# Ledger of designs, part 19: VHH binders against Ferredoxin-fold anticodon-binding domain-containing protein 1 (FDXACB1)

Target 1, 94 residues: Ferredoxin-fold anticodon-binding domain-containing protein 1 (FDXACB1), of Homo sapiens (Human) (q9brp7r531to624)
Amino acid sequence: LYPPCYVHDVSFWIDQKKGFDELEFHTVARAVSQDTIISIQFLSRFQHPKTQQVSLCYRLTYQTCDKALTQQQVASMQSQFRKEIQQHLYVIPR
Below, E stands for the ipSAE of ESMFold2; O stands for the ipSAE of OpenDDE; V2 stands for 0.75 times the mean of E and O plus 0.25 times the DockQ between their complexes.

## First folded at step 22 (VHH)

Design T2 (framework vhh_6qgx_2; at its last look DockQ between E and O 0.73; V2 from the best seeds 0.00; counts 0 for: pae E 2.9 > 2, SAP .676 > .668)
Fold by ESMFold2, look of step 22:
Structure T2 (fold): chain B 94 residues (1-94), chain A 121 residues (1-121)
Amino acid sequence: as target 1 above (94 residues)
Amino acid sequence: QVQLVESGGGLVQAGGSLRLSCAASGFTFSSYAMNWFRRAPGKEREFVAAISRSGGYTFYTDSVKGRFTISRDHAKNTVSLQMNSLRPEDTAVYYCAADFYSPRGSYLDYWGQGTRVTVSA
């Protein structure tokens, strides 16, 4: 028996001039989820054919060991995570 | 050898302040995000605060926002937690932790042994 887990993908355009710091991305994810994100997996990179803008997609898995997370708690964490990465990593969510 | 050593705990009256410190050795301090967790008597360990490896990002659990401040000093290899307006419910053992991520997306953490904080009414 395992506690419930929730899987959410996040996609965003990066600011190529400011660069994308994957280690800070992990830090933000772990902090806003208060350590309930147990894995972050890179899924894909897409470059827009006309604008040359680059987007990245990551898969986040949320789980706790002691108490089951609710869908609402995870949705709140995901929403805050999208805001924090936009502010601190200069990405534009898709 | 990786070592995280917390200090600065003690007994303080409600409304008072304490500053916790965590000395790090045995790893490249500037490459890791740093965290504080706490464990109150009879409860599970809970997240308190985090600071990014650069120091440019900080995050706090709601119950300590506006009262606690996390900071780091790369020259001294220390992370600190300034704890103001302390309440009896802040009574806990406080742990310093360093985040290490796996390239496959899993986390491995380094933990200190903790420092005791007691806040009396």
Scores: ipSAE 0.332, ipTM 0.684, lowest interface PAE 2.9, mean pLDDT 85
Fold by OpenDDE, look of step 22:
Structure T2 (fold): chain B 94 residues (1-94), chain A 121 residues (1-121)
Amino acid sequence: as target 1 above (94 residues)
Amino acid sequence: QVQLVESGGGLVQAGGSLRLSCAASGFTFSSYAMNWFRRAPGKEREFVAAISRSGGYTFYTDSVKGRFTISRDHAKNTVSLQMNSLRPEDTAVYYCAADFYSPRGSYLDYWGQGTRVTVSA
């Protein structure tokens, strides 16, 4: 019997002048999830044809074996994650 | 070889303070985010705090927010946890862990043996 896993995608606009630190992005994800994110997959890069702004999309997979993990808990962590990356990485969620 | 050695644990009264330290060796310390975990008697391991590899980002579990402070010293290859306003429910073995992301995924790769913190009522 395998523990359930939950998948959430996150998309955000980046500041091209400041750049995007992917490693730091992963650190924030792991911290906010309290070690329940087991996978972060880059999905796509989009550049707005008019504004030329760039957005990135990642897929986060949550899973834990030592305790129960619910959809609600993951949703809460996902919400906090979006807040944290805005504050720390200066990205804008889509 | 990789080593993480925790220290600073002990017995303290409720409301007291302790400063835990973790000395890292055998790996590129500056490439890893560092974490503190704890395991209370009869309970599962729980996340306590994390600090990014640069030290520019910190995060805390809700139960310790405002009371605990995580920091790191790159020159000494150490990570610390300042614990103030300690409560009996903070009693646990505290573990230092190094977290590294690879193309295969992100995992907490290295763990210390832990240091015991006991908070009396």
Scores: ipSAE 0.858, ipTM 0.930, lowest interface PAE 0.5, mean pLDDT 94
ESMFold2 (binder alone), look of step 22: mean pLDDT 85; pTM 0.872

Design T3 (from L2 with N35L; framework vhh_6qgx_2; at its last look DockQ between E and O 0.74; V2 from the best seeds 0.00; counts 0 for: pae E 3.0 > 2)
Fold by ESMFold2, look of step 22:
Structure T3 (fold): chain B 94 residues (1-94), chain A 120 residues (1-120)
Amino acid sequence: as target 1 above (94 residues)
Amino acid sequence: QVQLVESGGGLVQAGGSLRLSCAASGFTFSSYAMLWFRRAPGKEREFVAAISRSGGYTFYTDSVKGRFTISRDHAKNTVSLQMNSLRPEDTAVYYCAADFYGRGSYLDYWGQGTRVTVSA
């Protein structure tokens, strides 16, 4: 039977002085999802016109052939991923 | 050619310790995150631990938190897994992997694995 596929977006403000490390972002995603994120796609960059703060948006696709994921499991992984990137990458989820 | 060679597996009593090592070659080791996975008899491969390319971020599956420690040595091009307070459920073949990102999906290189057996 074909395992379900879940798509979730994540957006966050970056710390421009510390910078954003995209390779570390991918590592956190793989680690927190326990290797169930199969695709990460950059969607957009937004710079706030008044504050000049920069926000990034990525699309995460969760799936595994070896084990069927539930919506609840993916929601939990997404929630933990948002927390981990805030702590490790110095971003502020929006 | 990317090569990953695990070592340090063996037979140990519950409560004991082992240190696994993974020798990496054929790529710029310091540029990539490294991971450990395991496959228990009759089960699917599962994630154990990850370490970022700098070593500044580590992450563990819940069942090994506080017992296992992943580390890396850029001078030796090795990643290690220190396994303490071992339990029979930790019995598995342990695999080292390099976390290569490309084309919107992960590309993995795997070692052959090293067997860990934890007797009750």
Scores: ipSAE 0.338, ipTM 0.652, lowest interface PAE 3.0, mean pLDDT 84
Fold by OpenDDE, look of step 22:
Structure T3 (fold): chain B 94 residues (1-94), chain A 120 residues (1-120)
Amino acid sequence: as target 1 above (94 residues)
Amino acid sequence: QVQLVESGGGLVQAGGSLRLSCAASGFTFSSYAMLWFRRAPGKEREFVAAISRSGGYTFYTDSVKGRFTISRDHAKNTVSLQMNSLRPEDTAVYYCAADFYGRGSYLDYWGQGTRVTVSA
């Protein structure tokens, strides 16, 4: 039987002065998800017409074959992921 | 060829300490995040700790927080796991993994593992 797949999107404002390290973003994702995120898809880039601030949106896919993965577990990891990227990458979740 | 070789495992009493090491070769070490996993007898593999490619970010599973420390040495192409206050439930084969996201997918390299046994 094919293991369940869970998908969550994340959007956040970036600090253009500090830059955004996408590789670190992936590292945080894999760590917080305990290696259950199997793909991260860039969805969109938005620049606010008035403030000129930039936001990014990514789609995270959670899946594992060797253990049970529930929607509740993924939701918890997604929540923690938002916290971790805010602290480490200095992004602001939307 | 890619190679990850774990070392430092052994038998230790509860409350004791071990330092695991993983020597990496055959790939650009500095481009990869490094991770430790473990597999206890009769259980599934579980994540233990991760360190970013730069070493500026670390993350631990809850059960090892405050007891385990992951670090890496770019000069030696090694990643280490300092394990303090070991418990019997820490008994497992510990695996080192290199993690990289590129070309739309994650790539993982794995070692053969080193056995850690913690006696009560």
Scores: ipSAE 0.839, ipTM 0.917, lowest interface PAE 0.5, mean pLDDT 94
ESMFold2 (binder alone), look of step 22: mean pLDDT 86; pTM 0.874

Design T4 (from L2 with S52T; framework vhh_6qgx_2; at its last look DockQ between E and O 0.62; V2 from the best seeds 0.00; counts 0 for: pae E 4.5 > 2)
Fold by OpenDDE, look of step 22:
Order: structure tokens, then sequence, then C-alpha cells
Structure T4 (fold): chain B 94 residues (1-94), chain A 120 residues (1-120)
């Protein structure tokens, strides 16, 4: 039986002056998810026409075969991930 | 050849401390996030702590927050886990793991583990 997977998108504004380290973004994701994120896909880049602020959108896929993984657990991890990237990478979740 | 070799495990009394170390070789250490996992007798493997490739961010499972500290030494290609205020429920085999995202997927390397036993 193939284990279920859960997909969540995350969008956030970046600080163009500080830059955005995508590799660090991935390592934070793996840490916060406790190794349950199996894929992170870049979806889109958006620049606000008035403010010129830049936002990025990623799709995170959660899956594990060695323990039960519920929608509630994933939702909790996703919420924590938003918090952690805001603190560590100085992004602002949308 | 990729190798992760854990050390520092042993028997310790509750309230005591241990420092685990993991020596990495055979891969670009600085490109990988490093992790500690543990497997208690009769239980499933669980995440303990992680540190990003740069060392700029650490994350801990709730049960070890404030007691465990993960760190890494890029010059020595090592990752460490300082474990203080140990509890009997911390008894487990502790595993070092390296994870990397590349080519659209994650790659994981694992050590053989080191046994930690905390007596009441």
Amino acid sequence: as target 1 above (94 residues)
Amino acid sequence: QVQLVESGGGLVQAGGSLRLSCAASGFTFSSYAMNWFRRAPGKEREFVAAITRSGGYTFYTDSVKGRFTISRDHAKNTVSLQMNSLRPEDTAVYYCAADFYGRGSYLDYWGQGTRVTVSA
C-alpha cells in the first residue's frame, strides 16, 4: 500500500536587499518537517506592480512510509515552517 | 565512499550528560544539512535535532528542547549532539543523518548509530 502524501503551497515576500537562499530554504524545510518533506517545487515568482516587492511560491509534498502521517500533523508542520522561515530567512508569509 | 560514524554513546545516570559525535566522509559535508535521529527499544525512529548546512539554523523535537544542542564543525566534517539532563526516556540508538536537496529530490545518508542508555 502506497503511503498517502500531502501537498501544501507556501507563498512569501522576500527581502530583495538581503536576498533569498533557496538551498537554506530547503534545509529548513527538511528540519521543521522532521524529514517528512520529500519534494519542494518552485511554482512562481511575483513582483508587485506598485511596491515592486517580490514574492515566491513553493509546493511542499509531505510523505513518509515508516510512520503514520496525518493531515493535521502536516498542517501543524506547515504552520511551523511558515514561522521558521519568517524568523530565519526574513521572509513574510502571504 | 560515503561514511557517517557516530561515537560518544554509553551508559549514564539520569540527570547526566553525554556528547555524541558524528564523523562524515565521502561527500561534500558543507552542502548537507545534518540530523540526529533516535530509535528506542520497541519504538519507531524519531527525529531529534537538525542543523542547516551553514549552521545558521537549528531545530529540535519538543522533548529535547533546552536539554540537547546540535552543532557542526566544517573544518573537521563533524556534527555533535550535546545531551544534558538526560532522562530514561532518552535511551535509544542515536543515528547521524545527512540530507541534501539536489536534482529535484532529497538524498539521505545514515550512520550505523551509537547506543545511549540512561538509567533511573
Scores: ipSAE 0.142, ipTM 0.556, lowest interface PAE 2.7, mean pLDDT 90
Fold by ESMFold2, look of step 22:
Structure T4 (fold): chain B 94 residues (1-94), chain A 120 residues (1-120)
Amino acid sequence: as target 1 above (94 residues)
Amino acid sequence: QVQLVESGGGLVQAGGSLRLSCAASGFTFSSYAMNWFRRAPGKEREFVAAITRSGGYTFYTDSVKGRFTISRDHAKNTVSLQMNSLRPEDTAVYYCAADFYGRGSYLDYWGQGTRVTVSA
């Protein structure tokens, strides 16, 4: 296959006090992936019935036409992305 | 209309510094994240740095981390890139970009670019 296309989902609990800034989420995704994410799709919102915590789920699609991405590169980008959103958007990965 | 105008490029010797500036107009500057990219002669464009619309998060490609600093000024509608400890490998045309990805029908807009040449 060429160019490779990789799909990863990310789910996380948001901080209800601070709220969730979706535009900053997109910025972090683009920055960490060095502009290789071609699609970010909102998938779902879930509110836990007992704790009332809210989680969001997004689908990230990685691809570039200029060079082939490897699964290892994408896995590293996804791992870093999860770390960065936890640190800077105050979310807790699921 | 949307306009992004880079300035501050030039010729500098290795180890030197430059500060690039990007003047933005034609859109609500404070509502969008800003990026710097660069394109060296004969190469593909490369991400350099990003700053969120709030300015609360910055991110840098590994090759410039610790040497470059992105900042923004909402009063002047400018984004800047302070480039220290420049290397010949930093030679490129530098572009600022507004990130419209999460907004309507527009994705990215680039300026005309400003050329940075770093001599050994």
Scores: ipSAE 0.188, ipTM 0.564, lowest interface PAE 4.5, mean pLDDT 83
ESMFold2 (binder alone), look of step 22: mean pLDDT 86; pTM 0.882

Design T5 (from L2 with F59W; framework vhh_6qgx_2; at its last look DockQ between E and O 0.94; V2 from the best seeds 0.00; counts 0 for: pae E 2.4 > 2, SAP .68 > .668)
Fold by ESMFold2, look of step 22:
Structure T5 (fold): chain B 94 residues (1-94), chain A 120 residues (1-120)
Amino acid sequence: as target 1 above (94 residues)
Amino acid sequence: QVQLVESGGGLVQAGGSLRLSCAASGFTFSSYAMNWFRRAPGKEREFVAAISRSGGYTWYTDSVKGRFTISRDHAKNTVSLQMNSLRPEDTAVYYCAADFYGRGSYLDYWGQGTRVTVSA
């Protein structure tokens, strides 16, 4: 059988003065998802034309061969991940 | 050649403590986050703890929060797991892991594991 694979995007405004630490972003993603996020792909950078605020968008792929993942489990991990990056990386999720 | 070698496992009574250590070589230790996983008899491998490359961010699975502490030593290239207030359900083989991201995915490195047995 093929293990289920779930794809979710996350986008957020960054704090340009503090900067964005992508290696920490990877650490948070892997930790909160208990290493079920197997891939993170950068998708886009958007700068708001009036405010000059910058947002980033990443695509997260959840999968594991060792156990079955459900949509509910992944949604819970995604929700926790959004909370953790806000608190640890000083970003504002969109 | 990447190498992760766990040590410090053994037999301990419930309520006791044990300290696991993982020696890392063959990569730039300070550039990678490190993890501990465990696999109990008859169960799937599960995440236990993570520590960021700087040591400034740690994350624990709920069942070990407040009892286990992950730490790292950049001078000795080691990551440790201090396990306090051990319970029989903590019995497992514990694995050290390093997350390596390349070519659009994670290419994780794993140790061989060290066995921890917690008796009632």
Scores: ipSAE 0.398, ipTM 0.709, lowest interface PAE 2.4, mean pLDDT 87
Fold by OpenDDE, look of step 22:
Structure T5 (fold): chain B 94 residues (1-94), chain A 120 residues (1-120)
Amino acid sequence: as target 1 above (94 residues)
Amino acid sequence: QVQLVESGGGLVQAGGSLRLSCAASGFTFSSYAMNWFRRAPGKEREFVAAISRSGGYTWYTDSVKGRFTISRDHAKNTVSLQMNSLRPEDTAVYYCAADFYGRGSYLDYWGQGTRVTVSA
C-alpha cells in the first residue's frame, strides 16, 4: 500500500533579465510543502512569439508516509508555493 | 561520507533561548539547502525551518515564526537555529538535514539530533 500521491503543474513567466534559479525554485518548493514534495519535473519552456516572454512549466509531486496528506492540504500548499515563488524568484504564475 | 552533527540542545525554561548548531561534512555544503526538523515525543517529524544554499531565502513553520532564526556559515560549513521565546511545545529532538536531489527524487541526510527540553 502506497500513500496517496498528488500531482500539480505550475507554470510561470520568468524575468529574463534576472534569470531563473532552478535550485532556489526547489528550495522554495521543499520548504513550503514542508518536505512533502518528493519530485519536481521540468515539463516545458515556452517563448511567447509576440512578446518574447519566457514561461516555464514544472510538475510537482506531493507524497508523504509520515502523516495523512489530503487534496485540500496539497492545494493550500500549492497556493502558498505560487505566492512564494512570485515573491522570491520574481516569476509570474500563469 | 555525508555527516551532519547537531549540538546545542539542553534543558531550558519557558521563555528562554537556545542556539542549535549543525556541522556538515562530506559534501559541498554551499551547494545545498539546509533544513531543521524536530520530533516531539509521540509525534511525527515536523519541518521547522529551511535556508537556501545561498542563504538568500529562509522559511519557517508557522508555530516558530518570529521566534526562530535559521542561518548558515559557509566558511565553517555550519547551519544554526537560534531559538528564542521557547515554549514547552518546542520540546523535541532537533535534526539538521541537507536536501539532496538526484535521480528524480529527494534524499534527506540528517544527524543523530540534539534534544531540546523546555520546562513550563
Scores: ipSAE 0.862, ipTM 0.931, lowest interface PAE 0.5, mean pLDDT 94
ESMFold2 (binder alone), look of step 22: mean pLDDT 87; pTM 0.890

Design T6 (from L2, 22 letters changed; framework vhh_8fcz_2; at its last look DockQ between E and O 0.09; V2 from the best seeds 0.00; counts 0 for: pae E 11.4 > 2, placed apart)
Fold by OpenDDE, look of step 22:
Structure T6 (fold): chain B 94 residues (1-94), chain A 120 residues (1-120)
Amino acid sequence: as target 1 above (94 residues)
Amino acid sequence: QVQLVESGGGLVQPGGSLRLSCAASGFTFSSYAMNWVRQPPGKGLEWVSAISRSGGYTFYADSVEGRFTIIRDNDKKMVYLQMTSLKTEDTAVYYCAADFYGRGSYLDYEGQGTQVTVSS
C-alpha cells in the first residue's frame, strides 16, 4: 500500500582480476539514492560458459515515508547508480 | 600460497579490551573484503565484522556493534579488530577471513584462529 515501493534490478559484468566489493556497492547505492533504498538483495551470479566472464544481479528496493517518491525519481536514481558503479567499481552494466 | 595469521588473543576480564591482528599473504589483499568470524565453545561459526576493500565501509554483527572496531591497512596487508567492553559470551576462537565479494557469507580464505577468553 502506502508508501509506494519501487523495485529495480541491476545486472553487471565484473572484473575478476580486480574483484568486486559488495560493501562498497551498498555504499554507492545509498549515496546515489539519497537513502531511499531500503533493501539490496543479491539475486544471482552468472558465468558465461565460453568467455568465463562473471555477471552479478542485485535487486534494489526504494521506499520512503518522509517525502514524496515517484517512479520517475527512482528511475533517475537507478540510472545514476548504473553510471556510478561503472566508474567506481569497474563493472559493466548489462 | 595463501596465508592468514591471526594474533592478539588471550585471557581478559569482562569489560576489558583486546586488539586482534591478522597478517595476510599469498593473494591480492586489496581485492578482498576482510572479515572477522568467531566460533564459541560448542557452537558454530558466527560472523562478527567486515570491512570493505578500501576500508571505507565497515559492518558489524548486532552482538558486537558499538564495542568492536574493524580496520585494515592495505599497504601492510593487515586487518585488525579492536575489541572493547568484552563480555563472557565473546569467548571464542577468532578467525580472519577474506571475502572476494564482500558478503561475509561466502568466505574464500581463513586463518588458524586466535583464542579469546573472557572470564572473571
Scores: ipSAE 0.017, ipTM 0.344, lowest interface PAE 5.9, mean pLDDT 88
Fold by ESMFold2, look of step 22:
Structure T6 (fold): chain B 94 residues (1-94), chain A 120 residues (1-120)
Amino acid sequence: as target 1 above (94 residues)
Amino acid sequence: QVQLVESGGGLVQPGGSLRLSCAASGFTFSSYAMNWVRQPPGKGLEWVSAISRSGGYTFYADSVEGRFTIIRDNDKKMVYLQMTSLKTEDTAVYYCAADFYGRGSYLDYEGQGTQVTVSS
């Protein structure tokens, strides 16, 4: 059988003072997902017209041939990933 | 030419300790997060640990958290894995790795690895 593939987007506001480190973002994604994220695609940058806050949006694709993934497992990894980027990259998920 | 040379493996009893080393050359070491991955006998690669470019953030697989510590020395271009409370399940060839080509979801492991055997 062909392994299932799960796609989830993540959007977050960046901390302009601390900056955003995209290489660290990829490191966190790989670490949290135990190497099940196979693709990370930058989708958009948005600056909020009222607050001037900047947000980024990325698309994450989860898939593995080494073990079966379920939608529930992927949802748990996505939730953990959102927590970890907030803690390590000083971003605010939205 | 990118080179990663792992060392420090060996035979150790359960509950023992080892410190693995990875010497890096041929790239700007301080620009890359570094990882340890391992291949147990008859199994595929498992991710073990990662450390940020500056060393300020570390990450661990659940199976090793609390027992292993990843450390880097950017001046010496070295990454280490301090392993304690070793279990027979930790037996594997250990590789250091990074995303050298910017693929985002892909780790490159270029060395021969170092064998860790935990047996009583």
Scores: ipSAE 0.005, ipTM 0.259, lowest interface PAE 11.4, mean pLDDT 80
ESMFold2 (binder alone), look of step 22: mean pLDDT 86; pTM 0.882

## First folded at step 23 (VHH; framework vhh_6qgx_2)

Design U1 (from T1 with F100T; at its last look DockQ between E and O 0.75; V2 from the best seeds 0.00; counts 0 for: pae E 3.5 > 2)
Fold by OpenDDE, look of step 23:
Structure U1 (fold): chain B 94 residues (1-94), chain A 120 residues (1-120)
Amino acid sequence: as target 1 above (94 residues)
Amino acid sequence: QVQLVESGGGLVQAGGSLRLSCAASGFTFSIYAMNWFRRAPGKEREFVAAISRSGGYKFYTDSVQGRFTISRDHAKNTVSLQMNSLRPEDTAVYYCAADTYRGGSYLDYWGQGTRVTVSA
């Protein structure tokens, strides 16, 4: 048996002038989740045909073997993660 | 080959301070993030702090927020953890870890740890 895992997708608009640092994104994800995010999968890139804005979508997988991880804990970490990436990476959640 | 070596641990009274250092070798600062973890006696390892490649992003676990400061010196290839207002519950072996993402794995490199003991 494997410990429970929780999956959340995150989508956000990026600032093309500033660029998007994917490794920095991973840094924030791992830190906020306190090492419970075990996987980040890039899902899609979308460019709005009219506005030319670009959005990215990632799938985050939370899992830990050494302690219990609840849906509520993951939800809290996900909320904080959304705040952190807005402030640090200047992305806008969708 | 990447190698991490922690130093700066020791015995300190509650309210005191310590500065931990992690020396990295093997071109380690091409790695995108550095972390501090700790393991208290009889407890599981827990995340303490992280710093990004550029040093522009820092994150702390709630229990150390406002007391600990993480920093990095690119010239010396070191990451440090300044620990102020230490508490007995901060007693643990502290580990430096390099952050990578290969095949779904984030932590490929660890130090041997340095022991911090905070007396009441």
Scores: ipSAE 0.831, ipTM 0.916, lowest interface PAE 0.5, mean pLDDT 93
Fold by ESMFold2, look of step 23:
Structure U1 (fold): chain B 94 residues (1-94), chain A 120 residues (1-120)
Amino acid sequence: as target 1 above (94 residues)
Amino acid sequence: QVQLVESGGGLVQAGGSLRLSCAASGFTFSIYAMNWFRRAPGKEREFVAAISRSGGYKFYTDSVQGRFTISRDHAKNTVSLQMNSLRPEDTAVYYCAADTYRGGSYLDYWGQGTRVTVSA
């Protein structure tokens, strides 16, 4: 009865010199998913004890009643999103 | 009062061009990503293009890639959509939207739309 809902987490190391722009992150997510991501939830921050690298993890929820979303379409969007954030936000996906 | 006012719509022949503008007021334009969406007759609203708050990132839906260009002007608080090589399937009401993702929700503000009709 309900539209399918797909949940994918994304985690990545940030470039501490360039910084992480969370608003740009949301912009990329919305654009690549063509407005099918309905929620982006910050889950965790981890700093590696020896290297001091910082990793962030977010949960993305894909859902729409307006389009027929499939698991394959969402997987493709998630893959594209990981590429876009690496290039645009200078993060390294995990 | 937040306002997004679209303009530049009209009737154009296939293959022609239009430039849409969206004037923003009542909020801090520079901290928002801006979007264009459209709704064709009898269809649901669909994403067209986005531009990041800095203007450094732009993204387009596949059907308009290479034909449409989104841009923004921080001095004038406007976002524009240059629409070239128009096709009849581009006929729609086009909406400007502002997005800050505050509170875990999307697209804080919307305009009233401007109508674009592309004749075969």
Scores: ipSAE 0.275, ipTM 0.619, lowest interface PAE 3.5, mean pLDDT 85
ESMFold2 (binder alone), look of step 23: mean pLDDT 83; pTM 0.848

Design U2 (from T1 with S30D F100Y Y109S; at its last look DockQ between E and O 0.76; V2 from the best seeds 0.00; counts 0 for: pae E 3.5 > 2, grease 24.5 > 24.2)
Fold by ESMFold2, look of step 23:
Structure U2 (fold): chain B 94 residues (1-94), chain A 120 residues (1-120)
Amino acid sequence: as target 1 above (94 residues)
Amino acid sequence: QVQLVESGGGLVQAGGSLRLSCAASGFTFDIYAMNWFRRAPGKEREFVAAISRSGGYKFYTDSVQGRFTISRDHAKNTVSLQMNSLRPEDTAVYYCAADYYRGGSYLDSWGQGTRVTVSA
């Protein structure tokens, strides 16, 4: 008797010159998901040995107690989130 | 203690405008993202707008996009919501919220709300 929980990972290359603002990342996540992301977990950092490009990976957990989320709703939120971070955080989703 | 006090609610005619304000105290305002939510009678709370801690990122729910504008003033520790072209379906109690993510969880602080009624 609990609402479903959806887990999605997001990975992206950062712009090392501009830097990555993790607090802004969290703000975008909460805003786009309309407060349904309950957890964001850092998973990994990868630096490409030739190009020195840096990639970060985070795990997003979607859930709400007030109403059940559907898979379609979460997929839409995840898609929008990837667009928003590309536009506002200078990242390139991978 | 964190304290958020909303003001500026009231009764307006459809098509009119209203500006809500939220005064923040008891915390470092500059490090929090700020949000507006609303709750109509018999409905669940819904997200309205967010503004990042710097003010450089703003996001709106679809039903208010183009009509509402969120802003913040770091000198006065306030967040505002300018509501234009109001409709009866905008009738709700509006809540200011401050949020912060730390240690694997969200930390939320909420105001008591300000009532907005839009007459047809």
Scores: ipSAE 0.286, ipTM 0.640, lowest interface PAE 3.5, mean pLDDT 84
Fold by OpenDDE, look of step 23:
Structure U2 (fold): chain B 94 residues (1-94), chain A 120 residues (1-120)
Amino acid sequence: as target 1 above (94 residues)
Amino acid sequence: QVQLVESGGGLVQAGGSLRLSCAASGFTFDIYAMNWFRRAPGKEREFVAAISRSGGYKFYTDSVQGRFTISRDHAKNTVSLQMNSLRPEDTAVYYCAADYYRGGSYLDSWGQGTRVTVSA
């Protein structure tokens, strides 16, 4: 019997001028989730044909063995994560 | 692969301060973040703070926000946790943890911990 896991996808536009630090992205994710994100999977890269803007999509998996993790807790962490990446990484959620 | 050694713990009165330090050795190149955790008596492990590889990002759990400051010295491969305005509920064994990411999975290394006791 495995503990429950929760999966959320996140998509955002990046600033190609400033660049995107993927390891920094992982740091924010792990910190905001208080180490409950066990996996971050890159899913896709999209470049808008007209605007040339670039967006990235990642899949986040939340799971913990030492304490209960609810859907509400994950939703809260996901919300905070969206805020943090906007402020620190200057990305724009899609 | 990566060894971590914490130091700086001790006994302090409420309202006092302590500075914890974590020294990393071994193959530290893959470390992308450093963390502090704590475990109080009879309780589960709790996340405390994190700092990115560059040091440009810092995060704190709500209960320590405004009181604790995480920092790192790249030249010495150390991470510190300045703990001010300590409270009895901060009493715990504090652990340093290094994060690295390989093959789509997170890996970590842990120190032995340093005990912090805050008396009322």
Scores: ipSAE 0.844, ipTM 0.925, lowest interface PAE 0.5, mean pLDDT 93
ESMFold2 (binder alone), look of step 23: mean pLDDT 82; pTM 0.836

